VHH binders against c4kar8. Designs and how they scored, part 110

Target 1, 263 residues: c4kar8
Amino acid sequence: MAELSTPSPASPAPLDGGRGDELEKFTLRGARQILQLLQDLITHRGLITAHTGGGHSFMTAVLKVDEERGRVVLDPSPDPQANRRALAAPRLTCVTQLDGIRIQFPLVGLGEGQDKGRPALFAPLPAEMLRLQRREFYRLQVPLAHELSCLLKAEDLARKPVEVSARVIDIGAGGVAVVVPTGAAEFVIGGTLPACRLALPDGEPIELDLEVRNLNRQTQRNGTEQLRVGLRFAALPRAADTRIQRYIFKTERALNAKARGGL

## First folded at step 8 (VHH)

Design k37 (framework vhh_7pa5_2)
Fold by ESMFold2-Fast, scan of step 8:
Structure k37 (fold): chain B 263 residues (1-263), chain A 125 residues (1-125)
Amino acid sequence: as target 1 above (263 residues)
Amino acid sequence: QVQLVESGGGMVQPGGSLRLSCAASGFTFSDYAMSWVRRAPGKGPEWVSTISGSGGSTSYADSVKGRFTISRDNAKNTLYLQMNSLKPEDTALYYCAKESEYYGREFYDSPFDYWGQGTQVTVSS
């Protein structure tokens, strides 16, 4: 595992959104884990989009893992220009999905040759692979009728503690987006809001530590401003994760039923 | 392991110019939009400018429009901010920020995944 560097004590702490730690949790670096995942891609005949940079990509697949030579064997593109771009690229970013899980990995040092008499592309085994569940990307737009709210524990402009009840506008496995009136509290990107309380329709409010990831000031049609705040779950309790996923699933089901002509 | 390292800050007189740089590593630089965000003493973070992955589209905060120019060199994995006609109000710690792909969905104006350590800009007489 890579070591995390800390800034000099004389320097201000960087604004850290915690994404490095979050992505690292989903990054596989063990040789056996990488080999197993690549074998799973072969078994499921997963199609891979290989990005060569500059807006160019091509479709490929892992044909074989050559453990003796420490490399992967890839299916070349039927387009010779795509293969030339891939060979010229300093890095390929490979993206695929397996059972709804996003898998992403770099390949460096791509070469061409033959495997058992057929054209093939070869690259050293990747040093890392990202394995990220689709639920990490999905955001449910919260129906207004659900009246979802999150009680934020923040500071005012004078650095005094304040509690702000914010409306939740979207929710996913990784966090929520909320809206607050401009000036209700001070928010700093990378700042932590401890012991906030997320109210779901069933059960007691969930106590969560939230990290500020994004701020957007919106001017409403009546000329008033509101602040939209993107918040990441800094640490999600296992029971809370289950409740959030259940809410998302039930709400999607209900919305799908209404979209198909139900009321 | 995404890394962003800002440089080029310093002290300058009102009306002066500075060029900030951000060296990026650990991701395919040309696939992501990049932004500059600043934090002035006693104030929250303020978005300054964004440039698309290809460099074909740019946007600016009203406070800097016409004075600042964002650019990138995808061959060198480097983001730049050319700052002209600097004002005392531009005094801030300037951060390089990467477009977030973690959520796989646009969030507001493309949420930021990573921020660097920052580089200090001080405009004073």
Scores: ipSAE 0.000, ipTM 0.108, lowest interface PAE 14.3, mean pLDDT 76

Design k38 (framework vhh_7pa5_2)
Fold by ESMFold2-Fast, scan of step 8:
Structure k38 (fold): chain B 263 residues (1-263), chain A 125 residues (1-125)
Amino acid sequence: as target 1 above (263 residues)
Amino acid sequence: QVQLVESGGGMVQPGGSLRLSCAASGFTFSDYAMSWVRRAPGKGPEWVSTISGSGGSTSYADSVKGRFTISRDNAKNTLYLQMNSLKPEDTALYYCAKEYEFYGKEFYDSPFDYWGQGTQVTVSS
């Protein structure tokens, strides 16, 4: 289980608190648009990952939209602990996709009940849904051949300084996601890892400060546990920002060229 | 852009067999573990099986162990699930899933592990 930061009990109305303005062009707020998108999720039988905080999530799906009562009905998890965690959470962050387009929305006020005699979860209709159509919001999946790594400066379970070389699994303009062995270091959401070193294939490692934004513990199906850590660039010099963007653009272009079968 | 397209479902009698396929595009297929996840009508999703990017390791849910075999062809960007000795309780929509990744609201562009509509498997006599 990941260490829990003390969450603010505040209930911000926007999906991203006060920082929704950059995403406003991708945000659906019209009641008809929201209802249509939820219906599209039902029609396509889309799987939804519902995040309950603290690195916990479960898979669900929209069973129906109850327009008269203003709520959505969701499949409960087959894991009772996941359902208990969801019901206790102040909000769910639901993420899914339709035709390769990322869809994300919050649910607040989750309850439990029955739909057609079967257990179900329900929540009021979301006030907003993100529909990210632009490639600039897509994370570059780092090819294993690039052997991208980030040397993290963190603390071990005994709170002693430790350096962990973590594999970078994806990278974007705002941060990276890395994997580390469970127990190699302790991470606290909101904590800063100073003077970490991001190694790109060409050139010297980039020294930068990283902020821990999310944690996801995964037990591999073979029983091996790993920790996925989402890290935000807390302070990024313009030269470093330029290098990271060039790497992303160059790699994406190379992958697109290869995928077209011309090479 | 990431796409996963499932196929190979159908109707079969108990004890029968089916082979599911998943055609992957938009990412370096061999770099990611792949999974099969199923959802029966009116029920939540259930993990079925996972295979590593190289194909060197596999794992299975207890309910399918010994009956199902996951495999992949990295040259064809295709994931497979061979299903033998099918039971009525295997009736479900089967989804192909890329390695699970979680990010908070600060990483809105993170990829999902489910990209297709699934393929229906019905086991009945």
Scores: ipSAE 0.000, ipTM 0.236, lowest interface PAE 12.5, mean pLDDT 76

Design k39 (framework vhh_7pa5_2)
Fold by ESMFold2-Fast, scan of step 8:
Structure k39 (fold): chain B 263 residues (1-263), chain A 125 residues (1-125)
Amino acid sequence: as target 1 above (263 residues)
Amino acid sequence: QVQLVESGGGMVQPGGSLRLSCAASGFTFSSYAMSWVRRAPGKGPEWVSYISGSGGSTSYADSVKGRFTISRDNAKNTLYLQMNSLKPEDTALYYCAKESEFYGTEFYDSPFDYWGQGTQVTVSS
């Protein structure tokens, strides 16, 4: 049996990443804004992935918005089982993109019927919709097995050049977080570390400039102190950006397949 | 700006053939998988076919296997769908869709980040 007195092992939405206050500014709650965004999805023939829970999802699209009834009308799945799962689900989590912007919204109270003589799904208008540049907020937690490292070109306490091999603990489109032993080097917020080398599993290390954005001292369970350094990519070349995104994509895909009982 | 522009649709009789094209711009075409997706009256979007970035791997929905062939020309940034032995049930708006850069990077994920306006295929006698 599952231990029910503890919180669910389910993480917050990946877009949240502990930035609940930041996500609020990307959340649409105005009725007119929600209606306009749904109309934009119709205009752009938006392909929507509707998640019904338990790892199940189906493709849908908005057929129309019924302002008088406060309802959105959706295409049903061609798979009858997917439609049955959707109707049985307490909520759908709908995800799509417009011009590279991630859009996410919940639908509750899904019903079935007909629109102009054709099968359709109906739901009340969502009370909120998230509109977010996903790339800005996503951070992959780097698996320990990957042994991802970044060779930092920094200065010691005496301002002498020092090279520190730092373990990469998370990585995103905008930067990395690394850990170094306390006292290994001096870091100044806003300072630039030139010609650092990021080692990815595929190919040669990527040479790039990093800007120090934050510093956090952490004490591990064994009493060892380490410094967590947040580093932003400065002037990242297109080829390096593509390679970093491909690493993130492949790694998350593998982790998601493993979590869903894959290889 | 990423753009995908479909063409080649039209009206055809059952048993006929059509070749769809999708002109891609604004991204490194060879680095991304591509799919064809169709949407018919009274049915939701249905995935039709997939091709990897290199063209080395393809797959098809059971409803079109043996009749449709997906291909790509990476030098011309163009995706194709050869449709043979067309049936009335193939009547739909056909979209080309680009695999999302971030597909599989989050629990609630969308497999596509861009698609075109579609090209209409009507199969009638």
Scores: ipSAE 0.453, ipTM 0.810, lowest interface PAE 2.6, mean pLDDT 82

Design k4 (framework vhh_7pa5_2)
Fold by ESMFold2-Fast, scan of step 8:
Structure k4 (fold): chain B 263 residues (1-263), chain A 125 residues (1-125)
Amino acid sequence: as target 1 above (263 residues)
Amino acid sequence: QVQLVESGGGMVQPGGSLRLSCAASGFTFSSYAMSWVRRAPGKGPEWVSTISGSGGSTSYADSVKGRFTISRDNAKNTLYLQMNSLKPEDTALYYCAKESEFYGQEFYDSPFDYWGQGTQVTVSS
């Protein structure tokens, strides 16, 4: 196979897992920083997955950075169809990894030609590159079959203590998103929920403090309303962090095997 | 701390054989699928073969089916590629690649999160 892409799901999971404003902290915009990172990709022979839209992608690598002409030179795909799709695309989203650091950048204005007598693809230098340690942004969409829950210690509308068992719909290194019935409790952005209990499939519930980071009201198909609450881990002991990461990795491995038809 | 080190490349005549090895460290080897990817001058990276973590499932690019065999020794944290009936078009730098922990999650997939420096295979008379 010339391409290593998986089929695009109907509703792809978001990559950032956190607030969009937090990505600004991880965005490189300095010309020298961008040039150095591209050179690091050359030095480490970085395998880049270039997404052309419509669920299509191909593997490439940076051959050269042409500072004089302000462009990057890329390996073409051995698959002519992938190259045609790339050239027809309005933009490419390039994704790679370097020592556990996720690198992502856009390329616009792709062309083809030759470099030192060999076929090559060319694009203007990206104006910015995203550099994230994977654990800082990734969110696992929790399978319904796992019945993952978090017991929240909150207050009702009269400021009386209540305990709400909430379904966990996504989880990452920095927090969880849960679904709560509308009116079950009152949440305030920036407020802390102390001594909540996260129930993972293996072992005892994890006791942790959660900070409310966002609220989103959703109306279900049957007309009932639910509240989606984004919760940040206020302080996470190393043992709890290890258990959460283990759950995420194990579940991704199983989902990856299922996506490849390996059930 | 993840490290993948390839070896076993070299020069060989058409019809010859080579066995590539990849020594892995810094992760639970048996928990991840492993792949071989190659890159030749004037051609982009091409996926060659994948083996599941347990070794129970394998897959191959059409260009190498029947000639190459992927295998692994989980006790030694080592991946292998047995290459038989080598052709000039098999000339390339061969990389060992580890399955990404997040592969297949969404549209912006990357199937691999680590790979080695590669080992050069040259098939010429």
Scores: ipSAE 0.279, ipTM 0.709, lowest interface PAE 4.0, mean pLDDT 80

Design k40 (framework vhh_7pa5_2)
Fold by ESMFold2-Fast, scan of step 8:
Structure k40 (fold): chain B 263 residues (1-263), chain A 125 residues (1-125)
Amino acid sequence: as target 1 above (263 residues)
Amino acid sequence: QVQLVESGGGMVQPGGSLRLSCAASGFTFSSYAMSWVRRAPGKGPEWVSAISGSGGSTSYADSVKGRFTISRDNAKNTLYLQMNSLKPEDTALYYCAKESEFYGTEFYDSPFDYWGQGTQVTVSS
């Protein structure tokens, strides 16, 4: 039935885990715009998180843009293992922020060498860059100040019931993403978690049935691992849907007001 | 507009001490964790330390544990890094970084959404 759009040959991988169709209007493909944005990242000393797949990532920054050779030059990781993973990866997904604007771009064909006698990573200029204003992001990233949590009804490796209080990191009309410590429970893609409880700031927890849609392991900077779990709302009562939408709308407006110098 | 302005860097001898400051404005400072990140030529950005919004929890990179202390004064919207027993390998540009209120998308994270221009720390004899 439904088919997701595939990117053009100049864009070998979809941005944002295959959500390319929804994000096309926020995608920059003009060579001058891409060059300007990369230069802005240099000027603002942009901290970039480069994802190498399998839940692995490292911090980098743009050292320079070589327009003549059509390359971007990046800082290597201080961790040799991270550099080996990056060089072995078919692509990197790079994520950063610039004045509250989320920027994401792929790098393909990563190599290593030296720039001015110092170790560096090299890649062809990206053919596309995603640029999202806060108001245009369809999944609300939950402000840490809200301490939004979801009590998950799951199972351990021995199929014994366990309850896990998970931090909600993003929320949309169709579901939430949560973070749990690795090993806290076993999650199976397509599995259902009945009678979970989503706590919103406005009072009583919302009881929800959740379906596991994706699992991503994440390594923290301190070396600890956590598991990100994408959860779909299996069925939402109308009242629950209304409360979730109101929370998203109010929070997005408040974040936009803060970005404009408001509260 | 969110602004983070670092100060307190300079040149110091090995074994010396410096205290870095970061003046924050344009957001509710006490509601966000803050970090120090450093960048030395050829090494890329390295996370150094983090402190929770309340100041009740702190964490440190293994390379600086026992030598550096992170603190904050929420009444003054200021973050600090006390650096003791400085070593030549601590030479770097030190950035103040605000914990992201956005983690990007459901598949990819960025831990910071704002950072300053940095303050240079040089440890040499």
Scores: ipSAE 0.451, ipTM 0.795, lowest interface PAE 2.5, mean pLDDT 81

Design k41 (framework vhh_7pa5_2)
Fold by ESMFold2-Fast, scan of step 8:
Structure k41 (fold): chain B 263 residues (1-263), chain A 125 residues (1-125)
Amino acid sequence: as target 1 above (263 residues)
Amino acid sequence: QVQLVESGGGMVQPGGSLRLSCAASGFTFSSYAMSWVRRAPGKGPEWVSTISGSGGSTSYADSVKGRFTISRDNAKNTLYLQMNSLKPEDTALYYCAKESEFYKTEFYDSPFDYWGQGTQVTVSS
């Protein structure tokens, strides 16, 4: 029997799951670009948060890039338990910032050793790195308790106007994702839904135009089909943009305070 | 543009004191918790201390409790770390770090979104 301690990924590690094509234009896959960005992180002494899964993370930094061996060398955590979790993890998701932009990349196949007589962590160079402007593509998972909804003005299968109240499942500065029952309305990628109404917990609904960006059909265990619709804000008044950003910020801070044991 | 600029580091003998400062600009300073993080030779980054936006709450790593005091002056957009009874083990590059606006999300989980270049503290005689 073979030992299972050396995983080989069946596919490249995803950077951000279900947002793939929106982030593609900000994804670096060229070897020279990846090497340059890692060198920039060394030059700026970038603090990296490495996520090991299960809500665990630790702080690290890039010590050097070993181009000959195709490896990145990282600082180990001062916490031995964090290092054990990292080495056991199938993948690390590393996040940092550079010039005010979020940088995110996966590391697979983490090992431990020594660099110039000092403990170090080693991983193969990432196959891809995301250079992401956070405010455009960051999305908050909307708490179910908020009952956030968006009244969509769309057309049914017979091209008649229909209003659909859709549950908002995530929200960002650039748009929302909603779920609707399959067949409730017809959506066409690139189509515009005018004068929709986004209901935030604080204040009156926001009237806005939405552009359909993506569609994902899914079947639930109970046999119910639902459609996930990604919608871009076609034109946002500054006041609406401010309210959406404030909602995202306040909600994240409340969730963070709760996760840390309260206020 | 968010900027954090640390100062006040230097060489000091064991038992000595240093006061670090961090000048912040480009964001509403009083709305964010601020932290000090250090990086020692041969070890990764270690969180040292955090202060809430109002200054009403502070927390410290066990290794520095009773010796270090974090404070802030929101009128001057400045963060401080008073370091007393310094030990050789405190030798490190000390970073000022800003609380991330979007921490603990499904997509972007990072406690800090900005930090400075750091100021070197060396405890030796």
Scores: ipSAE 0.325, ipTM 0.718, lowest interface PAE 3.3, mean pLDDT 81

Design k42 (framework vhh_7pa5_2)
Fold by ESMFold2-Fast, scan of step 8:
Structure k42 (fold): chain B 263 residues (1-263), chain A 125 residues (1-125)
Amino acid sequence: as target 1 above (263 residues)
Amino acid sequence: QVQLVESGGGMVQPGGSLRLSCAASGFTFSSYAMSWVRRAPGKGPEWVSTISGSGGSTSYADSVKGRFTISRDNAKNTLYLQMNSLKPEDTALYYCAKESEFYGTEFYESPFDYWGQGTQVTVSS
């Protein structure tokens, strides 16, 4: 009964999360490139999650790119309250996928009106769009049966050291996401957790330093709150990197074999 | 390559029934939750229903609860939506959507990473 079923995104994290320089190489700023990408979203009927701040978001889609007026036209939410929040927000952060490629862009100056007699939202064309290919940021969802855990060395509300065993929900070459009960420890974005221990199959736990990148508070259907913590590998020895990548490859291969009717 | 192909839409009178299907390929179907999302004329996308990878857990929007049933056949890589007691307000393009693969911990999340072209459902007398 612990499975979250709502499609609402839980992450209020800022666009670059302090990685602005690293994200620059994935940022599109050419007017033609931006127009083409928006047109591709229309062609592929891209489902867009628009974050309005304060943990609020709604689903939308690009209806039209009005090049003559320099604006994008979006579907309003069926929820009038979501539309009111969007119009009041100083900025929307829009996130979508295109063939597994993550696309993110800001919209500023949202207005409302009509398109062909139907309600619509309007915004100036974004000056930039982030396009991240799967290979740069791929994450394996960890099967529950693997019971992967990471022992976190963190601090409580009084800044006293505390150890928390957290379940690993996804893993990539650059980091892990874990879930912890709310109140188990205090996490600060940008903070370092030293000498944590990641338990992988087939060997001793890997000792590593983790940097907190994002925090998402989630309420499960049973009413239990949990905190999803995104953690970056601050320094990763080659042997540890090899073990992590081997685990990812082996698990993907096993999942693909299972899909084809293998064990 | 991930593909989701919807079928089963059509025109039906109020009170009628339709069964939508979604054929999935290019990923381990049983490892991901699957959802139906609809988009009515002049409205943005509305989430309709979700089913867990194992099929053991389901959830529904209040507007369809008691009338629609989501199910899956993991042996056939197929998602279904049984739609009963259809109303004119159910008229929409219905999309099959796959639970998002997580792309990084420092970014805003999207609940879906793939969806199909949709199948049109029109409820009219």
Scores: ipSAE 0.388, ipTM 0.763, lowest interface PAE 2.8, mean pLDDT 81

